# VH-VL binders against q9umr5, part 9

Target 1, 268 residues: q9umr5; the task's number for its first letter is 35
Amino acid sequence: SYKPVIVVHGLFDSSYSFRHLLEYINETHPGTVVTVLDLFDGRESLRPLWEQVQGFREAVVPIMAKAPQGVHLICYSQGGLVCRALLSVMDDHNVDSFISLSSPQMGQYGDTDYLKWLFPTSMRSNLYRICYSPWGQEFSICNYWHDPHHDDLYLNASSFLALINGERDHPNATVWRKNFLRVGHLVLIGGPDDGVITPWQSSFFGFYDANETVLEMEEQLVYLRDSFGLKTLLARGAIVRCPMAGISHTAWHSNRTLYETCIEPWLS
Key: E = the ipSAE of ESMFold2; O = the ipSAE of OpenDDE; V2 = 0.75 times the mean of E and O plus 0.25 times the DockQ between their complexes.

## First folded at step 25 (VH-VL; framework fv_acimtamig)

Design t25 (at its last look DockQ between E and O 0.50; V2 from the best seeds 0.00; counts 0 for: pae E 6.4 > 2)
Fold by OpenDDE, look of step 25:
Structure t25 (fold): chain C 268 residues (1-268), chain A 122 residues (1-122), chain B 106 residues (1-106)
Amino acid sequence: as target 1 above (268 residues)
Amino acid sequence: QVQLVQSGAEVKKPGESLKVSCKASGYTFTDHYMHWVRQAPGQGLEWMGWIDPSSGYTKYAQKFQGRVTMTRDTSTSTVYMELSSLRSEDTAVYYCAREYYDFWTGYPFDSWGQGTLVTVSS
Amino acid sequence: SYVLTQPSSVSVAPGQTATISCGGKNIGRKSVHWYQQRPGQSPVLVIYDKDDRPSGIPERFSGSNSGNTATLTISGTQAMDEADYYCQAWRSDTVVFGGGTKLTVL
């Protein structure tokens, strides 16, 4: 039998955003038990990401307990960060494939519609004043805001991304790294036509330097220092990169070609 | 103005099939999922399934699996719900309901048909 | 299966506040919608996304949720508010309705 699949949605999404994905999985892997976690949907997805991690942890623990052979995670957009954190804090997870579906794994630094909604008077260049404040960090979006021009503020004020990345020292860094390294495969999916994840290479742990030049994963300090295990995973052959063009952000979970190429191979 | 207009009341016998139509207007038909919900006399709302008018994909409630079929005609902006092997307990008012969604909305049923009474009796 | 639980009936005097509960696991972290159904009529959306109100719905209708309970509140209840009320949420790719609550205005 196929291993159970757990799905985590993104910002302002809900479990029902994955209706096509569920159909695809059922067609290609009949009998697979797929659980789309229907927590923190809609506006609730703006809750602090650590709160979401705790909530989702409570939901996945019983699923994992019933699946001694392991489970697969499919985590979309913001959900990808939630899942990475989840795997970092859980010392007993049994995740075989962690599929990060167009997630801002290295953070977000771009003007998007959802940012305008939440911060109508703020541009990307000024959002650090809000996001790196105590009240700003109460919003999920700010939890992974990564301003390359204000690295000091990011490192000191980011209550989520900087921690799970091991960019800021904390007592749990070693343990979180160990926990995350329990994953069998890290499947990174994204593409240049996403239109939301900025830069789109963030889905592959690429990100801006101080000149807003996009550097690859292997050039990132988190990789070079192996702060949360990326270098180790890569050395193990456990990282799969699956870029795809022509897919908008809202279509990653509903595109059949993407599913067959980047997701299906890891659902076994 | 969004309108969902359903077909008229029907009387059926056990073992027969019913087919109810729901014609949509006032919006882009393929932009919204359509749901079917029924309500037996004096009972609550019971979800039957949804159809994506753009792709034709469907999801049925487990209770109706193998017995319900939802289809759409994009040329007429009409959704159909067929229920076979009718039983007396299938006597109900059947509603179509549009699922509204956007980036900011939680996907409620913002528009409902007028309902179609189907009576199943021997 | 995911279940939403409502009281079968609630009674309120005119002008008083009516509260209708909807119980569900972790419902406080879910989008909950509320529908009003008057006798012989189709359901009408009165609250969506826990506390948002559609255009045309009176301000006396409000929604909240916490923990395992969502609540529809009708302040200054009027005779026209007498109806059945249903809460609704999603479970994965399926829809779940509460059992419905009959609100009687005394």
Scores: ipSAE 0.433, ipTM 0.798, lowest interface PAE 1.3, mean pLDDT 94
Fold by ESMFold2, look of step 25:
Structure t25 (fold): chain C 268 residues (1-268), chain A 122 residues (1-122), chain B 106 residues (1-106)
Amino acid sequence: as target 1 above (268 residues)
Amino acid sequence: QVQLVQSGAEVKKPGESLKVSCKASGYTFTDHYMHWVRQAPGQGLEWMGWIDPSSGYTKYAQKFQGRVTMTRDTSTSTVYMELSSLRSEDTAVYYCAREYYDFWTGYPFDSWGQGTLVTVSS
Amino acid sequence: SYVLTQPSSVSVAPGQTATISCGGKNIGRKSVHWYQQRPGQSPVLVIYDKDDRPSGIPERFSGSNSGNTATLTISGTQAMDEADYYCQAWRSDTVVFGGGTKLTVL
């Protein structure tokens, strides 16, 4: 009756951190098959995002094959970027709801505990020197680093985000857009008190301009050009925005009110 | 300061049930999961299950499914573990252990009760 | 069915380095925790999340994991380190312990 649910975790995260979410799904949708993918846990989540996409792709193929009626994705933080890439590269995915749970969809430009742990002598203003190098692109956080003050370097050096956003020409852009547009719903979840995603509006495809003014999704070039299908999805009424204040970054998958309001309605 | 205080040692007969309590103090009781782990004499640690004290939701090891029940009383910050149809191989020290529920730590068991010796014999 | 395999015992001379292994498929991609249990006492967390040390645990305790092996290392081993040691990992939402290793200091 209920479609299977596949869960993809974020940076420094693990499959067992989702036990509250599993509990909520079990209570409201008993009998739902839920798979929390147990790959790239903890510090392995720093591996290049394309490597992670390949590994998660291999894991989801048999799950989707056994569920021809479709599946749902719940993808947390960095995991939301993995899932968006999956929807682009899989020409046979059957995802109904893609639930993006506080994910840096337009990138990250903020000093975080993760950043300080990995690059303790760096600040957001100078991290572009590391991240926009071949060595820096070997780290997942650099794969979606988006410095609004060095957009030319971002566009040239990003091996991941600039490609899945269609911000550089590449031979797969048309096919990736077509694949992404097969999703039934895109559910965007995030909020101003997250404390990690910077700007927090990145979870809704908003981002900084060169003056660090946040432009909303509809003001972004990737939306205006419809480079990966965002404008088309919005026109279909397939984008759901569910902002919620008062939730810190590590609490999105363990808040019952958030689950009931933003996640539960989409787990058909 | 985190403290887990368990009920005292018990002697049981085969076929009876045991119920061990674990009273928590020094932290917000509903913020952290509680686990039960047992250890037979001369043996290693054996995980029995966990309870989420905020909701009462539980997960049990397959070996104990159908025999174990874990409950809590949020008003007294106490977790209970009940094991039915006891046999001699259930003779063990039973520990409660707090899972530190923090994203950055990987959810270790950072605090353990003193243990409750349960002896099952005629 | 996920199993963590430890040697039953390890012996080390005082002042030398003790190494306790914990074998598990793909354990290098899991958070691994280590517990010390002295005779007649409750277990105590000594290493969490592969290589992090709780407050109050001596620096001579360290951890690592890669591939299929997690390792607890005790440098400058002292008589007080004589204990049983258990590794622990998560399997989805359930817990797996290793069989335990008795460390003898002689």
Scores: ipSAE 0.095, ipTM 0.647, lowest interface PAE 6.4, mean pLDDT 90
ESMFold2 (binder alone), look of step 25: mean pLDDT 94; pTM 0.959

## First folded at step 26 (VH-VL; framework fv_acimtamig)

Design t26 (at its last look DockQ between E and O 0.87; V2 from the best seeds 0.00; counts 0 for: pae E 8.3 > 2)
Fold by OpenDDE, look of step 26:
Structure t26 (fold): chain C 268 residues (1-268), chain A 122 residues (1-122), chain B 106 residues (1-106)
Amino acid sequence: as target 1 above (268 residues)
Amino acid sequence: QVQLVQSGAEVKKPGESLKVSCKASGYTFTDHYMHWVRQAPGQGLEWMGWIDPSKGYTKYAQKFQGRVTMTRDTSTSTVYMELSSLRSEDTAVYYCAREYWDFWTGYYFDSWGQGTLVTVSS
Amino acid sequence: SYVLTQPSSVSVAPGQTATISCGGKNIGRKSVHWYQQRPGQSPVLVIYDKSDRPSGIPERFSGSNSGNTATLTISGTQAMDEADYYCQAWRSDTVVFGGGTKLTVL
């Protein structure tokens, strides 16, 4: 039998958005128990990510308990960060495959439609003033805002991304790394035509330097320092990168070719 | 102006089938899923399923699985709902409802048909 | 299965505030929509995404949620507000409706 699949949605998204993915899984892996978590949808997805992590944890714990052989996680967009955090705080998770589907794993720094709604009068270059305030950190999008021009503010004010990345010292860093390393495979999916994740390489732990030059995962401090286990995972062959062009952000979970190429192989 | 116009009332016998139509206008037909919801006399709203008008993909409520068939005709912007093996309990007003999607607000029903009364009696 | 629970009926005097509850597990963490259905009419969306009002819906209609309860509030209730009200949410690829609440304006 196939291992259960747990799906986590993204910002302003819902469980309903994965109706096509459910069909794909059912067709190719009949009998698979798929649970699309239906928490924090719509505007509720703006809640602080740690709150979301706690809520989703409560939902996945019983699923994992009933699946001693392991489960697969498919986490889309913002959900990918939630899942990474989830795997970091859970010392007893049994995730075989963590599929990060177009997630801003290394953060977001772009003035997309997400930002226009939340901060209609703010430009990308000025959002640090809001996002790195205590008030701003009450919104999920600010929890992974990563301004390359204000690294000090990011490191000191980011209450989520900087912590799960191990970029800021905290007492749980070692334990979180250990927990995250329990994952069998980390499957990173994204692409240049996403249009939302900025830079799109963030889905592969790439990100801007101070000159807004995109550096790859292997050039990132979090990798070099192995702060949360990326270097270790790569060394043991546990990281899979699956880039795909021609897919917009809202289509990652509804593209058959993408599913067959990047997702299906890991649903064993 | 979005309009959903349904077919007229029907009287059926037990064991027969009903087929209700919902003609959509005022928007791009293939851009929105269509749902069917019924309401028995004096009862609440009961979801039956949805159809993707663009591809014909459907999802039915478990209760109606095996008895319900939803189809669409893109040339006429019409969705059909067929329910077979009718019982007296299937007496209800049947509604089509357009699924609206906004990136910020998610999915909800912003437009409903006028309803079609189907009476199943011996 | 996921269930949304509403009181069968609520009564309010004209001008007073009516509150209709919709109970569900973690509903406070979900996007909830509300529909109004007057006698002999089709449902009409009155609140979407917990608290937003469609164009044409009076400001006296508002929505909120907390914990396991979503709430539709009608301030300054008028006779025309007498109707059945249904909450609605999504459960994966399915739709869930509450049982409906009959609001009577005394």
Scores: ipSAE 0.751, ipTM 0.899, lowest interface PAE 0.7, mean pLDDT 95
Fold by ESMFold2, look of step 26:
Structure t26 (fold): chain C 268 residues (1-268), chain A 122 residues (1-122), chain B 106 residues (1-106)
Amino acid sequence: as target 1 above (268 residues)
Amino acid sequence: QVQLVQSGAEVKKPGESLKVSCKASGYTFTDHYMHWVRQAPGQGLEWMGWIDPSKGYTKYAQKFQGRVTMTRDTSTSTVYMELSSLRSEDTAVYYCAREYWDFWTGYYFDSWGQGTLVTVSS
Amino acid sequence: SYVLTQPSSVSVAPGQTATISCGGKNIGRKSVHWYQQRPGQSPVLVIYDKSDRPSGIPERFSGSNSGNTATLTISGTQAMDEADYYCQAWRSDTVVFGGGTKLTVL
């Protein structure tokens, strides 16, 4: 008998996108109860991330309560940020494997098709003027927008990412770190051909410095200060990195080799 | 221009099988899932399942599990739906529908076949 | 388990606004698509992803979602709009259709 699996989708996405992943799980782990959360679909995925976290929390609580041996979490793209916030705010989560599928864990700084659709007159170099305003923070994309050239504005204006990363002081930081550290494994998946997550190393907690040079996870201040538990998790041997080239952003959950290599081993 | 052309109307007896074809043209056949949807006389649309024409994977609605088989022939750009052990309740118009996917708007059916009337009578 | 509920029929006078509802739990958070089916014809997409119109669909067709209700609105209703209308959503790896609404233009 396998632990239940909860799936959280990404920006402009829906539960239907995961139909191949569901079949792969059924083939390799028959009898696994898989729930793909069907909330904040399509354009609703632009709502503030804290609103999404609250909605997804309400959905996962009963599932976790009925599975005292634990659950697994597979979270794609923007959904990986929702899931990391869930692990921080839930005192009572019982997540064994948190599997992050190409999620912008350290933020996003890229000119992408969805950014041009939403802000057609803007580009990454000037988007901070919109995103780091109270109005901009009402959009999920801006909740994890991370302009490496305006770090002071990011730290003051971010209503989501700076908080869950422990980059800005708040009264719950210690409790959120303790809650996050109850996860059994953190499985990080992503790759250089994603085409959307920028830099793609954000999926591995890497990010740009002020010169747009990518610093890896172990070079990040949030890791070095262990602000939300990354250093502790790595020291436990609880972080798994599974990079794979040749996969575009929309194909992570429909590639069998990726599933077999990076996901299947963690669905006990 | 996308076209989905289905096989002609059929009359069947209970216990027989039906097989409806849907020939696609005007697009890359393997890039889009194909769905089958039926509509009994005077009733609404009822989803039957989908097929991935590139990989051959299928998903069937629970009601039809064990009676429906969907296949494809990539050389002729044709999808087939076979329904066995027919009953009078299976009298319906059977449609194929092309799944369209867009990163911004998600999934929907953008093109439908003309429909195939299948009458099951004793 | 997920059900989309539509009224069986809606009647409207020519030139007036028709409103067709589609009820579903938390449907305001979901992508909803609308199809028109004229008598004897195949369904045609008229609204996708809540409020977008395909090319060739008149501006008098609009859609919105709020709370537990998705709504198709046809302003300036014409006799040619007389048809059955279906809402549709996705659930995991399956498809859910509403029961359909017959729009009558008197």
Scores: ipSAE 0.026, ipTM 0.633, lowest interface PAE 8.3, mean pLDDT 90
ESMFold2 (binder alone), look of step 26: mean pLDDT 92; pTM 0.939

## First folded at step 27 (VH-VL; framework fv_acimtamig)

Design t27 (at its last look DockQ between E and O 0.82; V2 from the best seeds 0.00; counts 0 for: pae E 8.4 > 2)
Fold by ESMFold2, look of step 27:
Structure t27 (fold): chain C 268 residues (1-268), chain A 122 residues (1-122), chain B 106 residues (1-106)
Amino acid sequence: as target 1 above (268 residues)
Amino acid sequence: QVQLVQSGAEVKKPGESLKVSCKASGYTFTDHYMHWVRQAPGQGLEWMGWIDPSSGYTNYAQKFQGRVTMTRDTSTSTVYMELSSLRSEDTAVYYCAREYWDFWTGYYFDSWGQGTLVTVSS
Amino acid sequence: SYVLTQPSSVSVAPGQTATISCGGKNIGRKSVHWYQQRPGQSPVLVIYDKSDRPSGIPERFSGSNSGNTATLTISGTQAMDEADYYCQAWRSDTVVFGGGTKLTVL
């Protein structure tokens, strides 16, 4: 019998986007209860991430309560940040596999078509002026905007990413780290041909330094200081890295080879 | 310009099968899912299923599982819907509808065929 | 099992504002689309993603979602607006239509 699977979608997304993934799970793991959370669809995905975390928390509580043996999370793009925050704020979550599907876990610093649409007069080099303001932090994209050339503004202004990364002191840091560390496995999925997540290594907790040189997870201060548990989790052998080339951002949940290689083994 | 042209009206008897075609033009056929939606006289819209024309994968509404088959021919940019074991309640106008998806706006039906009236009578 | 509920009919005088409701659990957090179907014709998209209007649809058509209700609003209603209107949402890998609302312009 398979554990229930909870799916959390990304920016400008909906539960319908995951129809291929649902079919793959049904074919390989028949009888699995899969819930694609049907919240914050389309433009509602621009709401502040803490609002989304609260809404998704309310939706997952009854699912987790009905499954004392545990559940799995598959969380795509922006949804992976929502899920990481859920793992930190939920005292008694019972998540076994947290599958982070091309999520900007260390933040985003890239011009994309969706940023051009939302902020047509802005480029990545000047978007900090919008995002690191109180008004800008009311938008989800700005909650994980991470400008490597304005780290001081990021650390001061970020209402979400700097907090869940433990990059800014807060009274819940110890509890959030403890909660996050209850996860059984962290499965990191992404690749160089994504085209949206910038740098794509953000999906693996890599990110730019001030020179836009990508530092991998083990070179990040949040890892070295173990601020939310990455170093501890890696030492337990609980982090799985599954990179795959040749997949664009919108195709991660509709590629059968990716599913079979990177997702299926973790849906016990 | 997007155009969906369906096959003509049909009269069928109970127990027969129907097969409606929908020929697409004005866009890259394999980039968009195609849906079938029917409407019985005086009734609302009823979704039947979709086909991905690039792969041929399908998904059917549970009501039609076992009776409906959707196929496509990429060389002619045509989708087909076949409904077997017809009953009088299957009398309806059958529409094909193109699924449009954009990262910003999500999914919707941006273009519909003209409809194919299928009458099932003794 | 997701259900979209619409009133069967709405009547409005020419020039007045018509509102057509679409009830659904948590619909304020979902993308909702609206189609107009005139007698004997195929459906036509008039509102997508809650409030966006396709090119060629008059500005008097607008949409909104709040709580458990999505609303299509037609201001300055004209005789040509007399039609059936359907709301639509997506459910996992399936499609849900509302039952339809006949708008009558008296």
Scores: ipSAE 0.022, ipTM 0.622, lowest interface PAE 8.4, mean pLDDT 90
Fold by OpenDDE, look of step 27:
Structure t27 (fold): chain C 268 residues (1-268), chain A 122 residues (1-122), chain B 106 residues (1-106)
Amino acid sequence: as target 1 above (268 residues)
Amino acid sequence: QVQLVQSGAEVKKPGESLKVSCKASGYTFTDHYMHWVRQAPGQGLEWMGWIDPSSGYTNYAQKFQGRVTMTRDTSTSTVYMELSSLRSEDTAVYYCAREYWDFWTGYYFDSWGQGTLVTVSS
Amino acid sequence: SYVLTQPSSVSVAPGQTATISCGGKNIGRKSVHWYQQRPGQSPVLVIYDKSDRPSGIPERFSGSNSGNTATLTISGTQAMDEADYYCQAWRSDTVVFGGGTKLTVL
């Protein structure tokens, strides 16, 4: 039998957003038990990511317990960060494939529609003033805002991304790395036509330097220092990168070709 | 404006099948899922399933699995719901409802058909 | 299965505030929508995504959501507000309706 699949949605999404994915999985892997977690839907997805991590943890623990052979995680957009954190804090997770579906894994630094909605008068160059404030960090979007021009503020004020990346020292860094390394495979999915994740390479742990030049995963300090296990995972052949062009952000979970190419191979 | 116009009332016998149509207008037909919801006399709303007009993919409530079939005709912007092996308990008003979606608000039903009464009696 | 629970009926005097509850596990963390259905009519969306109001819906309609309860509030209730009200949420790829609440304006 196929391992159960757990799905975590993204910003302003709901469990229903994955209706196509459910169909794809059912068609290609009949009998697979797929659980799309229906927590923090819509506006509730703006809650602090650690709060979301806790909520989702409560939901996945019983699923994992009933699946001793392991489970697969499909985590979309913001959900990918939630899942990474989840796997970092859980010392007993049994995740085989962690599929990060167009997630800003290395953070966000873009002036996108959802940012304009939340901060209509703010430009990306000024959002650090809001996001790195105490009240700003009460919003999920700010939890992974990564301003390359204000690295000091990011490192000191980011209550989520900087911590799960091990960019800021904290007492759980070693344990979280250990826990995350329990994953069988890390499948990174994204593409240049996403339109939301900025830069789109963030889905592959690429990101801007101080000159807004996009550097690849292997050039990132978190990789070079192996702060949360990326270097180790790559070394063991556990990282899969699946870029795909022509897919907008809201279509990653409803594209059959994408599913067959980047998701399906890891559900067995 | 969005309009959903359903077929007229029907009277059926037990064991027969019903087929209700829902013609959509005022929007791009293939951009929105269509749902079917029924309501027995004096009862609440009961979800039956949805259809993706673009692909024809469907998802039915477990209660109706094997007995309900939803289809669409893109050329006429019409969705059909067929329910077989009718029982007296299937007497209800059947509604089509358009699923609305945007990035900010998620999914909900913003438009409903006028309803189709189907009476199943011996 | 996920279940949404509503009271079968609520009564209110004209001008008073009506409150209709919708109970569900962790519903406070979910998107909840409300529909009004007057006798002999189709349902009409009155609240979406917990608290947003469609155009054309009076401001006296509001929605809130916390814990395990979503609430539809109708302030200054009028005779025309007499109807059945249904809460709705999503569970995976399925729709879940509450049992409905009959609001009577006395």
Scores: ipSAE 0.727, ipTM 0.885, lowest interface PAE 1.0, mean pLDDT 95
ESMFold2 (binder alone), look of step 27: mean pLDDT 92; pTM 0.933

